# VHH binders against (R)-2-hydroxyglutarate dehydrogenase (hgdH), part 20

Target 1, 331 residues: (R)-2-hydroxyglutarate dehydrogenase (hgdH), of Acidaminococcus fermentans (d2rju7)
Amino acid sequence: MKVLCYGVRDVELPIFEACNKEFGYDIKCVPDYLNTKETAEMAAGFDAVILRGNCFANKQNLDIYKKLGVKYILTRTAGTDHIDKEYAKELGFPMAFVPRYSPNAIAELAVTQAMMLLRHTAYTTSRTAKKNFKVDAFMFSKEVRNCTVGVVGLGRIGRVAAQIFHGMGATVIGEDVFEIKGIEDYCTQVSLDEVLEKSDIITIHAPYIKENGAVVTRDFLKKMKDGAILVNCARGQLVDTEAVIEAVESGKLGGYGCDVLDGEASVFGKDLEGQKLENPLFEKLVDLYPRVLITPHLGSYTDEAVKNMVEVSYQNLKDLAETGDCPNKIK

## First folded at step 4 (VHH)

Design c16 (from x14 with R98K S104Y T107P Y108F; framework vhh_7xy4_2)
Fold by ESMFold2-Fast, scan of step 4:
Structure c16 (fold): chain B 331 residues (1-331), chain A 121 residues (1-121)
Amino acid sequence: as target 1 above (331 residues)
Amino acid sequence: QLQLVESGGGLVQPGGSLRLSCAASGFTFSSYAMAWVRQPHGKGLEYIATISYSGSTTYYSDSVKGRFTISRDNAKNTLYLQMNSLKPEDTAMYYCAKTIYVDYGKPFDYKGQGTQVTVSS
């Protein structure tokens, strides 16, 4: 079986090499994403493709794959909205995804952004990089053990974030649409309103549901404590970007950290240094540094998370090829 | 043994109100998020609203936000949908649903037999 894998970075190659040896597949790794006719045509002669979240398996690209004789479409991501699943199914493509990987990867990044904002380290280190070693009033910080941390979404990632903050001495409260059992030692489950009212730091780990729209709205922000910190390393669509900008500008939010943006494919993965961004909201977010911190969707760019995503994708392909089915098959 | 039984539908004039109820049995109702979904004749399922296990968090589709209110009574194992300012476009079979997984796929594992709502003059 010949497999084309998109969006592979140099540091990931040893993981792919180990899996290729274990599974006996002929895999070609390319740094390109599936996004144009030219990148879709790279699949010529391959039986299967493995995509990433910045790939677009739209109708046009799926038609190219059908014409080229591609048999399987896999994505090494938990998200699948970058694939036109209904159309792919209509064309007869078996598909599979990676529903779970290391929850610590994203949780640790969320904690890191929260701590950078709480301790003003981006501000402070930007000054010392210019040899300014003076201390000012903005650098005065509250210790996290004197903070209440709210976790919105108590799935696998949210629970790890709660455990880390609890381990640092914070008071941790959280909200989820389901009653979560077995967390009482490190997190108290409360209402969303109580999370908003009591938290000094809020980190979002909720799923995005298109019909519900954004979780972080103007009303959500209004209910938060003045000067509170908000972190979103989940999905860009969970946040009303304009509302967050207004809250940072007004001082309602003391800081905003994010690893995701609504419409991020227009900027993430690109070197746009010295250029004005086409989306004026993204330009504003960048201009609000160091009260706004942006990382370019690298929450899962860790040793353990990448290993999980690659290994599960190989197993998915093996299952589909040998049995026509897979536990992680996309319907 | 899991059962969801919807009631309260009927024929109403535009601008009218209805309250739907869903009686749940065969599972620990107070531990699960619940949803209302609808299916207009000849169309697919449309999400309406979700309520958390405790009732403290609610979500609404844009088409019903401000007009519909989802609520629950965990002591009675009952889910409600208060529908105000009804429009002809709200005509559909309404289903109560038990939610499993609210991400990347279908958010519910079971829906009841439904209750018909018709908004017409």
Scores: ipSAE 0.000, ipTM 0.254, lowest interface PAE 17.4, mean pLDDT 88

Design c2 (from x14 with S56D Y101W V102E; framework vhh_7xy4_2)
Fold by ESMFold2-Fast, scan of step 4:
Structure c2 (fold): chain B 331 residues (1-331), chain A 121 residues (1-121)
Amino acid sequence: as target 1 above (331 residues)
Amino acid sequence: QLQLVESGGGLVQPGGSLRLSCAASGFTFSSYAMAWVRQPHGKGLEYIATISYSGDTTYYSDSVKGRFTISRDNAKNTLYLQMNSLKPEDTAMYYCARTIWEDSGKTYDYKGQGTQVTVSS
């Protein structure tokens, strides 16, 4: 079987090749994303494609795949919004995704952003990079062991974040729609209101549910402690961006860290240095550095997460090809 | 200092074969993707092939696909291009280039001195 893998970076190549030794596919890895007619036509002669989040399997590109005889569409991501799933299903494409990979990858980035905001390290290191070694009042910090950390969403990633903060000596509380058992050693499950009222740091690890809208609303922010830190490495749509900007500007939020933005495809992956951003909210977020820290959706850009995503994608393809079904099939 | 030295060019008949070599020094060869590009007399540079830093993944231009094979030996810091079924249109100065994989290897930051390939007809 011939497999075309899109969006593969130099550092990821050995992982794609090593994981393939067990499967024996004829793989070709390209740094290009699926986005234009030219990149869709690269799939000529291939049986399957493996996409990532910056790919766009829209109607036009799916039509090209159908014409070329592509049989399987896989994405090595937990998110599937970059695929026109209804249209792909109409064309008869079997599809599969990667619902789970290393939870430590995203959890560690969330912890890193929280600690950078708590200790003002982005601010401090930016100053020393300009040879300014003076200490000022803004650098004064609370130790995390004197903080209460709230985790919103106690799935696999949230539980790892809770364990890391607990290991650092913080008091950890969390909230989830479901009662989560077996966490009592490192996290106390409480109501959302209690998380908001007591936490010095809140990190979001909840799924986005369209019917429910944003989790972080003006009311959510109003209930938080003055000067508290908020971190979102989950989904951009979980946060009302305008409300967060207002909260940072007013000082209600002491800091905001994020690895995701609502509408991020318009800026992430691009070098826009020296240019004004089309979305004025994104321009404002950038201007609020160092009270706002943005990383460009790289929470899963780690050795273990990439290995998991590739291995599961190869297994998904094997299952679909051999049985016509797969536990991770997109329905 | 950084050097790329091409060899193996020469005169060959249509339908013949040549193997080009490129000896790299002055940088960590195994950490870079590499490319072959060519320039016919009086014309611009034309992309031929790219190989990943590990040697496991390759790209080819449509004009050479199925006829040329790019390979590398990281232990010897050497890049190769096996050229089969040569055509008069393949006549050009061939350059070894250090490249950026993220753009499909079509951008390069260093190019060697070149080796001339002439297909006689």
Scores: ipSAE 0.000, ipTM 0.215, lowest interface PAE 18.4, mean pLDDT 90

Design c3 (from x14 with T50Y T99S V102Y K106L; framework vhh_7xy4_2)
Fold by ESMFold2-Fast, scan of step 4:
Structure c3 (fold): chain B 331 residues (1-331), chain A 121 residues (1-121)
Amino acid sequence: as target 1 above (331 residues)
Amino acid sequence: QLQLVESGGGLVQPGGSLRLSCAASGFTFSSYAMAWVRQPHGKGLEYIAYISYSGSTTYYSDSVKGRFTISRDNAKNTLYLQMNSLKPEDTAMYYCARSIYYDSGLTYDYKGQGTQVTVSS
């Protein structure tokens, strides 16, 4: 079977090749994303495509795939909004995604963002990079073991974040829409209001529900402790960006760390140094460094997460090709 | 076996009120988030209200926010939806649903047989 893999970075290529030893596909990896007619036409002669989150399988590109005889559309992502799922189903494309990969990858980045903000290391290292070794009042920090850390969303990733913070000596509380059992050794499940009122650090690992909109609203922020730290390495849509900017500017939030932005495709993956950003909210977030820390959606850019995403995608393809079905089939 | 039984639907005039109930059995109701979802004739499912396992967190779709109230009684294994200021657009089959995580959002793994709500003058 011939498989075209989009958005493969040079460092990831050995992983795509190593994982394929078990499957024996004829793979071609390209750095391009699926986004234009030209990149869609690259799938000529291939049976399957494996997409990434910045690929766009819109109606036009799906029509090209149908004409070219592409049979399977896979995405090595947990999110599927980059695919016009209704239209793909109408055209008869079986699709599958990767709902689960290393939860440690995103959890560790969230912890890193929180610790950088708590200890002011971005600020401090930016100064020492210019040979300023003076200590000032802003560098004064609370130790994480004296902090209450709130985890919003106690799925696989949230539970790992809770375990890491607990391992560092923090008091960990968390909230989830489901009662989560078996976490009592490292996390106490409480109401959302209790998380907001008690936490010095809050990290978001909740699912995005389109009908509900943002979880982090002006009301959410108002209920937080003055000077608390907020981290979002889940989904950009979970946060009202304007509300967070206002909270940082007013001092209500002591810091904001994120690996995701609502509308991130307009900036992430691009070198825009020296340019003003078209989205004025993103410009403001950048200007608030070092109280705002942005990483460009690389929470899953790790050895274990990439390996998991590739292996599961290859297995999804095998299941679809052999049986017409797959546990991870997009319905 | 898992069972959800809805009741309380019926015919009501615009501006009227109805209270839906859902009796749950066959699982630990108090450990699950629950939802009300509706389906107008010939349309897709719309998630209209969600409630956390403890009842402390609720979410509403914009179409019903301020008019509908979701609540639960964990001692009775019962979910409720208080519907006020009903509009013709609220006409649909209403389903009680057990919420689960799926990819980037919430969905359901089980829903009851539904109760019809018709809002007409």
Scores: ipSAE 0.013, ipTM 0.525, lowest interface PAE 8.2, mean pLDDT 90

Design c4 (from x14 with V102F D103E S104T K106R; framework vhh_7xy4_2)
Fold by ESMFold2-Fast, scan of step 4:
Structure c4 (fold): chain B 331 residues (1-331), chain A 121 residues (1-121)
Amino acid sequence: as target 1 above (331 residues)
Amino acid sequence: QLQLVESGGGLVQPGGSLRLSCAASGFTFSSYAMAWVRQPHGKGLEYIATISYSGSTTYYSDSVKGRFTISRDNAKNTLYLQMNSLKPEDTAMYYCARTIYFETGRTYDYKGQGTQVTVSS
């Protein structure tokens, strides 16, 4: 079976090749995303495609795939909104996705953001890069073992974040809409109000539920401790961006770290150095460095997460080709 | 077996009130988030409200904020929806739903035929 993998970075190539030893596919990896007619036509002669989140399997591109004889559409992502699922189904494409991968990848990034903000390392290293070795009052830090860390969302990723912070000596509390069993040795489950009231650091690992809207609202921020740190490596839509900017500007939030932005596709993946951003909220977030730290949605850009995404995609293809079904089939 | 049994629906005039109940059995009710969803005749499911396992956190759709209140009694394994200032647009079959969360969102389980709410003269 011939498989075209889109959006593959050079450093990921060995992982695509190593994972394929068990499956034996004839794989071709390209750095291009599926987005134009030209990139869709690259699938000529291939049986299957493996997409990622910046690919767009819209009606036009799906028509090209149908014409070319592509049989399977896979995405190595948990999100599927980049695929016109109803139209792909009409054309008879079986589709599958990767609902889960290493929870440590995103949890570790959240911890990193929190620790950089707690210890002011972005601020300090930005100053020493300009040969300013003076110590100032802003650099004075609380040790994480004297902090209460609140984890909002105690799914697989949130539990790993809780374990890491607990391992560092922090007091860890968490909130989830479900009662979570088996976490008692590293995390105490409490109400959201208790998380907001007691936490020096809050990290968000909740799913985005459209009907609930943003979790981090002006009311959420008002209930937080003065000078607390907020981290969001989950979804941009979980945070009211204007409210967070106001909270950082006023000093209500001592810092904000994020790996995601609401509307991130307009800036992430692009080199905009020296240019003003069209979205004034994103310009403000950038200007608030180093009290605001932004990473460009790379929480899953790790050895284990990429390996999981590739292996599960290859397994999905095998299941679909052999049985017409798989546990991760998009319905 | 898992059972969710809705009751309390009926015919009510615009501006009126109703209280819906949902009796849960066959699972550890106190460990799950619960929701109310509705389905108007000939339309899809519409989310109404969610309540956390302990009752400390609630969420509402914009269409019902300030008018509806979700609550629970874990000792009685019962979920409630207090509906005030009812509008003709609230006419629907109302379902009690157990929430299932994934990293990318949630889905709902519901049981039986629900309870019909009709807002009309």
Scores: ipSAE 0.255, ipTM 0.679, lowest interface PAE 4.0, mean pLDDT 91

Design c5 (from x14 with I100V V102W D103E S104G T107E Y108F; framework vhh_7xy4_2)
Fold by ESMFold2-Fast, scan of step 4:
Structure c5 (fold): chain B 331 residues (1-331), chain A 121 residues (1-121)
Amino acid sequence: as target 1 above (331 residues)
Amino acid sequence: QLQLVESGGGLVQPGGSLRLSCAASGFTFSSYAMAWVRQPHGKGLEYIATISYSGSTTYYSDSVKGRFTISRDNAKNTLYLQMNSLKPEDTAMYYCARTVYWEGGKEFDYKGQGTQVTVSS
């Protein structure tokens, strides 16, 4: 079976090769994302494609895949919004995704963003990079052990974030729509209002539910402590971007860290240095550095997470090809 | 074993109100988030509202915000949906659902038999 893997970086190549030893596919890895007609046409002669989150399997690209004889569409991501799933089904494409990988990867990045904002290290190191070694009032920091950290969403990733913050000495509280048992040693489950009112740092690890809309609204931000830190390494759609910008500008939020943006595929994966961004909200977020810290969807860009995503994608393809079904089939 | 039994549906005129109930058994009701979903005849399932295990957090679809209220009584293992200002578009079979979440979204692992709501003269 010939498999085209999109969005593969040089450092990931050994993982794609090592994982393939058990499957024996004829794989081709390219750094390109599926975005244009030219990148879709790269799938000529391939039986399957493995996408990532910055790929767009829109109607136009799916039509090209159908004409080329592509049989399987896989994504090595937990998110599937980059695929027009209804149209792909109409064309008869079996699809599968990766619902789980290392929870530590995203949790660690969320902790890193929070600590950088709490200790003002982006601000401080930006100054020392210009040979300014003076200390100012903005550098004065609260230690995390004197902070209450709120975790919104206590799934696999949120629980790991809670464990790490607790290990650093923070008081950790969290919220989830389910009662989560077995967390009492490191996290106290409370109402959302209690998380908002008590937390010095809030980190979001909830799934995006389209019908519920954004979790972080103007009302959410209003209920937070003045000067609190917000971190979103989950999904861009969980946050009302304009509301967060207003909160940072007003000082209601002391900082905002994110690894995701609503509409991120328009900018992430691209070198836009020296250019103005077409989305004025993204331009504003960039201009608010170092009170706003953006990483370009790197949460799963780790040794363990990439290995998990590749292995599961290869297994998904095997299941679909051999049985016509897969536990991780997109419905 | 696991059972969800909806009741309280019926015929109502536009602008009217109904209160739906869902009796749960066969699982620890107080540990699960619960939802109401509806299905108009010949159409797919439409999400209406979710309530957290404790009742402290609620979510609503835009089509029902301000008109519907979801609530629960964990002592009675019962879920409720108060529906006000009903419209013809609210006509559907209403289902009580147990909600499970995974990293990519949500799904309903169990749905009851349903109760029919018809908004018409």
Scores: ipSAE 0.054, ipTM 0.577, lowest interface PAE 5.5, mean pLDDT 90

Design c6 (from x14 with I100R S104T K106L T107V; framework vhh_7xy4_2)
Fold by ESMFold2-Fast, scan of step 4:
Structure c6 (fold): chain B 331 residues (1-331), chain A 121 residues (1-121)
Amino acid sequence: as target 1 above (331 residues)
Amino acid sequence: QLQLVESGGGLVQPGGSLRLSCAASGFTFSSYAMAWVRQPHGKGLEYIATISYSGSTTYYSDSVKGRFTISRDNAKNTLYLQMNSLKPEDTAMYYCARTRYVDTGLVYDYKGQGTQVTVSS
């Protein structure tokens, strides 16, 4: 079976080579994303494609795949919104995704964002990079062990974030719409209002539920402690971006760290240095550095997460090809 | 074994009120988020409201926000929907649903038999 894998970075190649050897598939890895007719036509002669979140399997690209004889569409992502799933089903494409990978990857990035904001390390290192070694009042920091950390969303990733902050000595409280059992030694489950009122740091690990809309609204931000830190390494749609900008500008929010943006596909993966961003909200977020820290959706760009995503994608393809089904089939 | 039984529907005039109930059995009700969804005749399912396991967090669709209130009594394994200022467009079969949150959406892994609400003058 010939497989084309999009969006592969050089550091990921050894993982693909190891899986090729184990599964016996010849997977061609390209750095390109699926986004244009030209990149869709790269799948000529291949039986399957493996996509990433910055790929667009829209109607036009799916039509090209159908004409080329592509049989399977896989994505090595937990999110599937980059695929027109209803149209792909109409064309008869079996599809599969990777619902779970290392929860430590995203949790560790969220902790890192929070600690950088708590200790003002982006601010401080930006100054020392210009040979300014003076200490000022803004650098004065509270230790995390004297902080209450709130975790919104106590799924696999949120629980790991809670464990890490607890291990650092913080008081950890969390909220989830479900009762979460077996967390009592590192996290106390409380109401959302209690998380907002008590937390010095809040990290978001909730799924984006379209029916519920944004979790972080103006009311959410208003209920937070003055000067508190907010971190979102989950989904951009969980946050009202304009409301967060207003909160940082007013000083209500002491810092905002994020690895995701609502509409991120317009900027992430691109070198836009020296250019004005089309979305004025994104321009404003960038201008608020170092009180706002943005990473370009790197939460899963780790050794363990990439290994999980690649291995599960190979297994998904094997299951689909041999049985016509797999546990991770997109229905 | 898992059962959700809705009740409290009926005919009501525009501007009126109804209170729906859902009796749950066969699972640990107090550990699950629960939802109300509705289906107008000849249309698909429409989300109405969700309530957290403890009752402390609620979410509403824009179409019912400020008019409907979701609540629960975990001691009685019962979910409620208080519907005020009812409109003809609220006419639908109303279902109690046990929820599951997935990466990009809300799914219902069980729904009851439903209770009909008709808003007509």
Scores: ipSAE 0.393, ipTM 0.764, lowest interface PAE 2.9, mean pLDDT 91

